# VH-VL binders against q9vpl3: the designs that were tried, part 46

Target 1, 224 residues: q9vpl3
Amino acid sequence: RGKINIQRPKAPHYERARVVAVTQPKYPELPKAKSCFKTRAERTQQQQENPYNEIIAREVRNWLDHSRLVAFFHLSSITADDIFRVRVQLHKQNLHLKSYGSKIIEQAVKNTRYEAIVPLFHSNHCIVFSPDPEKTAALLRIVRRVPQMVLLGGIVEETMLSRNQLVAYAQMPGLHAVQAQLVQTLSQAPGHLIQQLQAHQNSFVQVLDVHAKNQMNEETPKST
Key: E = the ipSAE of ESMFold2; O = the ipSAE of OpenDDE; V2 = 0.75 times the mean of E and O plus 0.25 times the DockQ between their complexes.

## First folded at step 1 (VH-VL)

Design e9 (framework fv_romosozumab; at its last look DockQ between E and O 0.01; V2 from the best seeds 0.00; counts 0 for: pae E 14.0 > 2, placed apart)
Fold by ESMFold2-Fast, scan of step 1:
Structure e9 (fold): chain C 224 residues (1-224), chain A 123 residues (1-123), chain B 107 residues (1-107)
Amino acid sequence: as target 1 above (224 residues)
Amino acid sequence: EVQLVQSGAEVKKPGASVKVSCKASGYTFTDYYMHWVRQAPGQGLEWMGEINPNSGGTGYNQKFKGRVTMTTDTSTSTAYMELRSLRSDDTAVYYCARGEYDFWSGPYYMDVWGQGTTVTVSS
Amino acid sequence: DIQMTQSPSSLSASVGDRVTITCRASQDISNYLNWYQQKPGKAPKLLIYAASSLQSGVPSRFSGSGSGTDFTLTISSLQPEDFATYYCQQYDNLPYTFGGGTKVEIK
């Protein structure tokens, strides 16, 4: 369950790292932590007072402002090498996988239309950004091979969509006009959608079960 | 050499089930997906679904969802495709095909095919 | 579902001829297209993957081109063993779909 074939020989890591570095958007490098292992008190102080939190929060706001497709995922345990490979494959489709702490996301979206997404990030998470909403189909095709990433929902053209709505959007013909109309038809306010997800928490467990079975392609017999 | 060997022809009555086998050799069975593709007489190719032998995960064409089950036995390097509630329009040659598993290295394509199993559904 | 349309459905050619087969996708599939050859009574054989990459062991007279929605398979100098039906197949989205096939017959 949840395995990626790691036994197949891959291109050298150096070449992949160079390709990723060349093709990814260039942002200022963040300084390394002053110490790799900090006491609990030092970590608490950094989280509360770290000026880099505001710099990273501005980066997140920039991604949200310039992305017409944003997808939210629950992220199970995954090795650094495996997540790097996922990031490379997504990047080839102009899909940018980012991971940010929940406090940074909260800081980034406060006083914005996206503030309602904060509850989605109380667990392990990652976000995929793209300026091209037509890449939703490519995104779902790629993450189908990564069982550690479970789609929770997304934002398309600044409209919050549930997992099922985002899947429906991905299956539409590649016509911008048709997709824009679908977004309008299927869309829900972020606050309203989050309230419904919280009210029906059992549906999340069911969605994960259905998603796992769909990825395993386990078919339930139909009575015709 | 890489080879896929399928079970022999089957003749079934409407409403019956058929289970086709595909035995793999010459490669690591769990490193590749196994696809099932059918071809009705005088018609083109139709993808039925895929299975990952490493995880047991499957993906079915919605046209067959509810009637098809794909399984593998890794100890014998054999894939199976069971189709239930057979109709006359299920008469076809059924192929298994090895598919590229790892999307990091290249595109998904079916590079090795079984010889095909003819399934005839008639009363 | 992504629909794949091939043209022509059949063609007649002589040994040594240049043959071109076209395939059109109902939506943009980038370069996620394969070409297969099928001889009567036999399983399909992979010729081209990723629209233009020649499969190992396939003669260099076969070539593929195109991206997005329009693709072509070209046989530069038809040989006797090339008389077969050719299929395109997209792998951009599930379900994977095949074109209707193009039968290449002897004149």
Scores: ipSAE 0.000, ipTM 0.422, lowest interface PAE 15.3, mean pLDDT 76
Fold by ESMFold2, look of step 4:
Structure e9 (fold): chain C 224 residues (1-224), chain A 123 residues (1-123), chain B 107 residues (1-107)
Amino acid sequence: as target 1 above (224 residues)
Amino acid sequence: EVQLVQSGAEVKKPGASVKVSCKASGYTFTDYYMHWVRQAPGQGLEWMGEINPNSGGTGYNQKFKGRVTMTTDTSTSTAYMELRSLRSDDTAVYYCARGEYDFWSGPYYMDVWGQGTTVTVSS
Amino acid sequence: DIQMTQSPSSLSASVGDRVTITCRASQDISNYLNWYQQKPGKAPKLLIYAASSLQSGVPSRFSGSGSGTDFTLTISSLQPEDFATYYCQQYDNLPYTFGGGTKVEIK
């Protein structure tokens, strides 16, 4: 708990347990109304003096650099048992469920091409990493049973994809050239995507969802 | 009419391999997953795995991982299942079955099944 | 793996009887559950998908119910052609798994 145990799902998470084991922090009870000058100075000092922010930020950077599939989810309230079961199911498919505070994410992606993802982390969230982009279909199969995890979008082969673009990618596994062309086409259609990420997550989700729905309905018809 | 026609019965010795074919007709082969399910004599059904004919992507039951290979030939609309290092407890009827390719709704069902291929493993 | 437990393993019933077959999953599978019928020497045939949706061509005397972990197949008035083995199957997570089967016999 506390600031070095940043905003994460309430459940015991492997990442959370590892951080606790390393630091063994007490459960701080920081009264927010303690002192006005002290609260501003305290927050700055705590953030800058916390050595685990740099370690955790390097961990996030390492996951981003070595994962070919990254998926971002909004996380509603979920029990510790339920999120643990989801984590186990994901792990069996080489899918790694993680949660990091927005400050840590911002620090990890500062001055990188991934800065555009920071707005996605202003709400309660979780991230799934995998070296295997072909596991996108398995990921979506697992999370369809978890209404508390709402897909926001992802990164496949270093390309940002919306929710419905990622779904379209999952439906067309295999040939890299076809998949890359689909990713490029979907990404180009929402030409102001980068600017919308800086504005608000709801706007981003709505724009990408509408666009991807129209494209996917035309591309993958059901047959008998 | 949608049909799946499987290859004929086979008798094998322990340690051998078997490759069962499943020829599809009456539908677009690459639009649906192909599943393989087996049934030992007097026993229930056991899912072995699936293949996406469009991508060649497979998902195997861990029980058979390392011994099973599923492939397709889209030019002939034929799916194949090869089971290696056969044991006497691999004696079973092996079915192919078509599944819906719709991961949001899931494969609601395996709606069309082949007639089954009896594989007997005896020493 | 999700374990599927069917009950009973066998039952004897007369034409006209109401027959109930139960299937229990080892974890919540929502409504991702199918029912199949298999007659001797034949491939299985789909009866019900998504726990309660009746497959085309299946008589209305067949019904499915349940969600989560407990599921039921009901035959409201057993007919001579209904003597067969029935299997539930989950498709919530890989590997897909079947119940052990329920043999419905004449007696």
Scores: ipSAE 0.000, ipTM 0.439, lowest interface PAE 14.0, mean pLDDT 75
Fold by OpenDDE, look of step 4:
Structure e9 (fold): chain C 224 residues (1-224), chain A 123 residues (1-123), chain B 107 residues (1-107)
Amino acid sequence: as target 1 above (224 residues)
Amino acid sequence: EVQLVQSGAEVKKPGASVKVSCKASGYTFTDYYMHWVRQAPGQGLEWMGEINPNSGGTGYNQKFKGRVTMTTDTSTSTAYMELRSLRSDDTAVYYCARGEYDFWSGPYYMDVWGQGTTVTVSS
Amino acid sequence: DIQMTQSPSSLSASVGDRVTITCRASQDISNYLNWYQQKPGKAPKLLIYAASSLQSGVPSRFSGSGSGTDFTLTISSLQPEDFATYYCQQYDNLPYTFGGGTKVEIK
């Protein structure tokens, strides 16, 4: 069989040509996926207009509005199983662990008093909600055992707190304890105040007494 | 034995039509193309056209300007060539020939020929 | 149309002679060339297909060579039955065309 001229293939016979023409796969013109040419802005806008995102954003807002304790955490290489365990522990304390997308959070807090929290949500994060600010100590105790959860800050009684402030808050004695202490202090106040007011006078008298004693000792002649 | 048997000699007047038949035997009629080739007296061979008995596909030499029609009857394994508007220069021996064809790579050769049909066009 | 030119148009030779017939195509037809033998009053007979392939039943003294535009039919030792007219035919493009023929006559 003669060398097939690969460089100039023979035109196919008309019957073959017909068959080839019919059997050529009509590749659907790939719809110029308009979507591939959507600008990032357009894509983001479409995501913002997702009714589902609105629902979730509303949920987030609801949690924020009804929580007296909100804590923000960064998640570092935590497994789903670990998260689940922590969630269970927190739940036992009426602490609610939630995770939302950064965009959803942004949408939720836009034009609200919570807008300042947006910069905290640039990576993997979770939020713990509680109606009871007294659970702050319990929260921190649980989270200390989870090195993958890094406290970023929180909101307590509508006040935004840094990490350090939140820790400090957790260490403070309960309101009742503080009140009791205050009452105790006040009850002791009259005595203490009098003591403090007299402290200088008493010190002065003491000094004078010592001085007088010394003078008396100097004046006593050494009887032979 | 593979054989092509053509119809007998024809004498026609100018302007008339002639239809030559070629009966095939000894092979599967639809597996091969049928070619028609003519030869004027003392001249060379001239290819007229081909037909695929299976598909009915035809290829004609444009020299004949639509005067030629090739047909087949698969039931009788017979090929027909009709030449219309005959002229004096159409006087020739007309041959049918079996053509081997391979769809992908096969050679196109005419390996079996009919005995020829003499067509004379005279006023 | 592709023109096929045969050379010579006629030649005289003796029994036993080596005979060479040339066919030239007007364009490159690769190896899409056939050779036919025709005796007086008879239909053509296929000798060579695809420029160099010997048809079944054809004596080995016949051989074909060439590719592209130039082709050759060779009869190594001419026999009495080989006195005939020989035609080349291209099947590269439609319409298929024949050469003008080469008549091999007895010297």
Scores: ipSAE 0.294, ipTM 0.753, lowest interface PAE 1.6, mean pLDDT 86
OpenDDE, second read of step 2: ipSAE 0.250; ipTM 0.733
ESMFold2 (binder alone), look of step 4: mean pLDDT 92; pTM 0.938

Design f1 (framework fv_anetumab)
Fold by ESMFold2-Fast, scan of step 1:
Structure f1 (fold): chain C 224 residues (1-224), chain A 121 residues (1-121), chain B 111 residues (1-111)
Amino acid sequence: as target 1 above (224 residues)
Amino acid sequence: QVELVQSGAEVKKPGESLKISCKGSGYSFTSYWIGWVRQAPGKGLEWMGIIYPGDSDTRYSPSFQGQVTISADKSISTAYLQWSSLKASDTAMYYCARHTELYGSEPFDYWGQGTLVTVSS
Amino acid sequence: DIALTQPASVSGSPGQSITISCTGTSSDVGGYNYVSWYQQHPGKAPKLMIYDVSNRPSGVSNRFSGSKSGNTASLTISGLQAEDEADYYCSSYTSSSTLYVFGGGTKLTVL
């Protein structure tokens, strides 16, 4: 490459700052240690944990609200240098790689139509966001070279798609109407999508197990 | 109709410079990689390198790093393979091919007809 | 440069099935499902026959099939025909510094 174009991902800083301001404690003094009440510091710590999760959950909701493309991946062991290189390539295409804890994802999608995705994030995972659904093809091209990232499924134009449906969407010509029609035709109920995505996780584990066994079978003993 | 059309055969002397071309048509030129593959007379295929015309990201095989330059002009949908100083060992058929990293798509799915480069004194 | 290992030649009779192997390492054939097979007739450019281990492009006969076990990928041609006589090359993505690698090629003779 001649030049690396690195742009910082768009962050919902205004929303986060607003939530922090609202959640700050307003009491003037800490209770005495012998009062049997939680100290102000203890209350602040508990409030920081619960509000912190809600603040980050609002950040996730903001990414979901502003992204017309969301892709979910299982992430196996990867070095910091390798993930950095992937993030740089993704960022050049306005694709934003994020990782969040499962509790935060749960809080973000609670009471939404996407609540059913929570089980996908019980193990190592990452999510890619983009405001541009035309970047689905670019996304899949980049992650094709990253075997540690396994596509589980995604959301395009607010429609939940399985892995195969997302791949089909990516292969369509650059005609917005044709792609939108495909998304509409391929849409699935959340329960059905979860079953498909769990099957993909099971298939992935099975593929890794077969691959590991094949590596062992082809390993030759070191000669003297 | 996806098509890759390469420039005509070349006969050169050692030490001369050369630039051969590969023009893509019938697809979004900036959305696919273009690779260069060498085939010496009576030998197999050797990957030389690949370029993404959309941002000129270029990757080389270590065997060809520093020996050739791959470039592209997206305004005319043309990729190039260039030598600053040819050697007799550069005598070969050179193919360009569209390489897709699109998930579930075909790598090297469309090939140019080839450019024969002969270097002799 | 080290190529993926293919037999130099293979032969069969019309109507028979033959298999061409392509052996690499855990950094290429064994590590990824990005194995492709190309057919090259004398004087012509290569033609993609199989991609991603076992997928066929549109227009490729279903007599051609691909598979992989460990570090070895295989191209199987059933119902051999005279027009199948050609050179066959495998290729794979590699995590090594070469990025992509081709096999040495196999000449198929139909007797």
Scores: ipSAE 0.000, ipTM 0.437, lowest interface PAE 14.1, mean pLDDT 75

Design f10 (framework fv_anetumab)
Fold by ESMFold2-Fast, scan of step 1:
Structure f10 (fold): chain C 224 residues (1-224), chain A 122 residues (1-122), chain B 111 residues (1-111)
Amino acid sequence: as target 1 above (224 residues)
Amino acid sequence: QVELVQSGAEVKKPGESLKISCKGSGYSFTSYWIGWVRQAPGKGLEWMGIIYPGDSDTRYSPSFQGQVTISADKSISTAYLQWSSLKASDTAMYYCARSYDILTDYYGMDVWGQGTLVTVSS
Amino acid sequence: DIALTQPASVSGSPGQSITISCTGTSSDVGGYNYVSWYQQHPGKAPKLMIYDVSNRPSGVSNRFSGSKSGNTASLTISGLQAEDEADYYCSSYTSSSTLYVFGGGTKLTVL
């Protein structure tokens, strides 16, 4: 056990992780002497044993353990330049935008109190982490200028909050008063709260599907 | 308890300056956009502009850019709409309103002030 | 500036349903799900009836519903009552330099 700088948690180095993944030996195909290949269960087992996934999963757990604010977003198509500008604005407020595959998130939260959030990540998504829960209002101010990011919900002080609850939290007075009021407004059992988060995600997926189709109707065909 | 209270009616002459106010109470003033809406006598609603009091980010509708100034004082939870030189065509009811959601400035306005009637006549 | 097209007036009888249309372009109503509807009685401030195309604020009767198809948003009032007689305005986000835009307004008469 040692102290980690909670204000500046160590981020994974994606370049190093990708180099490791590229240099790892590929699993060979079954010998031709056998007419049957690996079942889905066997391929899933081999995937779960991948050391690359465990390295990134540990990084995700580190972010979760050292963040008092975690916000989940659906992410629509966005350019690299635009997402970089968003990242810079968020970083100035000690807000860290990260994106991970659903299998890595599942592996990171498996057997933890956060395991129920896995269904939120079956579509395109991103997560914002911060050690400072008072930055929730700043987060929402910044992302309202990014229509490609749609808030699904979050975790504040280890408490799972729906979209509406997270928005309400951001509207409360200073930290000590906010914590007292948050305790008073939270009246859901964990199962009930997760059902609300999943229902909100389904509603947003429906809204986003309609919105995306309407926006695509405005684009000129990209034909030559 | 969430409320926007506007300043009282004003009667002015063309060329005079004016500053009207909109005081928020019962909510986090710095977390919501405040917009100003004009309604000329017997006419429809016109969007003038918005301000985010937390960082004073201010946006104006093209028709009102350079014609008015929108500002806010977060220490007293009050937004302002100001004219340097009034015209007779500024005669209207002016409403302030709070955005329904802090997530986006695109959603509707859920809390409205009672309105400030401004009459500009010679 | 008024960018959205609404009929100047609509009428209905008590107990019937009426629909008010709000037509824009792909840069406002058609492009985004940020359509709001306001009710205004004479001498009163507007009241938010619908936001985000179809969502109702607390305190608004379920007789009011919103929908959108292409570039046209619609407000439907079922079971018309005398107190529904008012002016109705639609509003939408726009991708142009005007952040928000209102429709011209529709006078609803209950006869």
Scores: ipSAE 0.007, ipTM 0.464, lowest interface PAE 9.6, mean pLDDT 76

Design f11 (framework fv_anetumab)
Fold by ESMFold2-Fast, scan of step 1:
Structure f11 (fold): chain C 224 residues (1-224), chain A 121 residues (1-121), chain B 111 residues (1-111)
Amino acid sequence: as target 1 above (224 residues)
Amino acid sequence: QVELVQSGAEVKKPGESLKISCKGSGYSFTSYWIGWVRQAPGKGLEWMGIIYPGDSDTRYSPSFQGQVTISADKSISTAYLQWSSLKASDTAMYYCARHEGFYDSLYFDYWGQGTLVTVSS
Amino acid sequence: DIALTQPASVSGSPGQSITISCTGTSSDVGGYNYVSWYQQHPGKAPKLMIYDVSNRPSGVSNRFSGSKSGNTASLTISGLQAEDEADYYCSSYTSSSTLYVFGGGTKLTVL
């Protein structure tokens, strides 16, 4: 917003400041932080950060907007053949398994109601989308057979749910009114959900650290 | 099922304006990026830019930034490529293509038939 | 880069295998697994043959395969047939300002 009328009695001071400003060379000011050297990690991150990530971020936002069921998983090392078989099984149930980089997820959910999920994606992860929330039970049955995928939580009917809350929702697939009431009840405590999701992430990281050390000692290269 | 249909061939003089079209059908038009690719006579393919019709987010190749305008009208599932002032060097075949990204892949899966633009005095 | 490097032409006899190379830098072919290959017959629009380095869309013959090593992607056509005679273009995502880049194209002649 600008001023409509400028006061003439202040013109002498304004004119003096204006003349001084005009006679001084103007150069774009660089923030002090940008004039200093950057760490290797910071340079690598900036060089790898590219406009193309926003294109994929719009894809992620579209999936979030059109999906009434979103489930978040930690993904341990898995072969291309194994993940392909899981994708096929999920697709038969109208469940779509996607994997995106953490920066892309952050860009996709930034300034949205789902921004709180970003901490879930600090390690290897994948997401399952579906337009049908009644497929939650089918999702959990399929994933139960895939030990490399660990459920962290999800979003049902735009409501963020912890792992335990999502499991509870899945146990009542034929009771629409009861399912709606459960989702509504869970939506009344969003702070508790975030704490539960973070606790599951921390517990899973600890489990993975132990498992990774055990796997390193096995040294089982696959040739076929 | 999925089809991209482009407008007919154009013959123009240098300095004239032009707008060509690409109509998508058989899919959710607002859910896919549409790209434009140029091919000069006897030359290779050159990427010009892309648009996301759902919010009109547009990205240009630096070679074409300021040279052309890409737009879309989601109500009629049509993307456009426009010149304010044509040059003889704009003579080329212009393709529109759908950019697939929903399966963790990046590629142009369906292509329009092409629009030949001839600019000569 | 303005264009990925492809040989201008390659030739082969029916039944032979041929390979077309596509060389870039660490900011495109070498840095990412987003390489596609397109086939273009004279007077026609390009057709997707390979995406994400090695994947075939439905309807593309298994005679076509893709691979990548370092900064070079390759399209291999086995059991070469007369109808394979066409121009072939590679394409890649790039982390530079161009976002997407095509190769210069390779004319395949079936002798």
Scores: ipSAE 0.000, ipTM 0.420, lowest interface PAE 16.3, mean pLDDT 75

Design f12 (framework fv_anetumab)
Fold by ESMFold2-Fast, scan of step 1:
Structure f12 (fold): chain C 224 residues (1-224), chain A 120 residues (1-120), chain B 111 residues (1-111)
Amino acid sequence: as target 1 above (224 residues)
Amino acid sequence: QVELVQSGAEVKKPGESLKISCKGSGYSFTSYWIGWVRQAPGKGLEWMGIIYPGDSDTRYSPSFQGQVTISADKSISTAYLQWSSLKASDTAMYYCARLGDEYYYYMDVWGQGTLVTVSS
Amino acid sequence: DIALTQPASVSGSPGQSITISCTGTSSDVGGYNYVSWYQQHPGKAPKLMIYDVSNRPSGVSNRFSGSKSGNTASLTISGLQAEDEADYYCSSYTSSSTLYVFGGGTKLTVL
C-alpha cells in the first residue's frame, strides 16, 4: 500500500534525537506538584496554581528580566530535526529558543506590564531570549530560513515592538539607532493591543510630542 | 545601485574542477542571503542552495548536496559555486540571486548568469 | 522532479487579462504564504514580479497581481502588453528537505 500513501518529508534520524539528548544542557528535575495523587475530578476542577507551573513561570520571568531581546513566534508544524538545527544555530549566537505553555506564560506575566502578550500564545508558539539586543539581526537572519516560525513581535530593551518595528530595529546600526527606534515606538499613536498597553505607561511622552509639535505649528504662521 | 556580477562563461572537460563567482555591490553583502539557481539548456529553473555570507551558513537542495560546494568571502563581497569534478550533465546556465528583505524566501536581485559548458 | 504545476503555455491579446496558475500541495503552496513569481525574457536573467503571494517589488507594474486559494497560487496580468511575452515561473517554500521549489514555467504569448 506504499504506492497510495502520500510521501511526507523524511522524519529525522533516531541518532539525531540521541545526539540532541546527550548534548543538550541538563536541567534540574522539578518535583511533581501532587498531580499524580489527585483524582481526575480534582485535577479538572482545580483552579489553584500548580507549584510546578509556578516554578517554570519563575524561570520565564527570569528569562524576561535578564533578556534585553525577547522575540515571539507563531510555530507551525516543524520536524524535530529542523527545530534542532535552528536551536543549535541560535545557541551559537547566544539566542535561546524556549517553548512554554500558555498557562505558564500567563502566570509569568500576570500583574506585569507584559500581560498584554498573553493573547499571542493562545496557539502554537515559541520564544527566543537573548541578553544582547544587537543579536536581533542574527535572530531574524536565522529564522528567515524557518518559515514555520512566524514573527509576531518582541521586546527590546523593555520596549514592546510589533513585527515590523522589530524587523526595522534589526536593520538599524548601533546604539544611536536603537535609541531612535525606541523613541519612535513610544511616540506612535495606539492601534495595537501591545502598543495600547505601552502607550498607557508612556502617554506622557506622546503628550509632550503632540504639545511641542502644536506649538511649532502655531509659531510658524507668525513669521510672515 | 544594488547588483550581482557573475564571472564569465566557462568551457570545461569532464573531470575538471571549476569555481564560479558572484560579486555583490551597492548593499551590505553580509546582511543578505545569496542563492544559486541552475537552468539547463531549454529547461526551467532549479534551486541549488543558499549561503549567508555573514556567518557562512549554507543550505543545499538534496539533489545538489555533495555535488557542489557553496562558499563566500565577505572581505571581497563574493559568493562562489564550486565543482570538484564536472560532468557533462552540469552543462547549464548558473544564476546567483540575493534573497530579499524581511526574512522571507524570494530572490529580489539576480546576477546576469554564468554559462558552464562541459564537453569532451 | 516534483515541481509546482504550471500550464506549459498561456496566450492573450493586447489589453486583455490572463491568469497563470501554480499548483502544489499542503507542504508548499497550500501550507505557506511564501509564493513568488519571476519573469524571464529569452537570454536574460529572471526578474522578481511578485513575492509572498501578492506583494509587488518597487518598479513592478500594478498590472501584475498575485493571489492564492488552497493549493493553487495565481499570477494575473491585466492590460496585457507585447513586452509581457516571456516565461513565468512560480516558486514556493516547501517543508520538504528541498526547502524551496520552482514551478515548471509557463510561456506567455501575446498575440
Scores: ipSAE 0.006, ipTM 0.449, lowest interface PAE 12.1, mean pLDDT 75

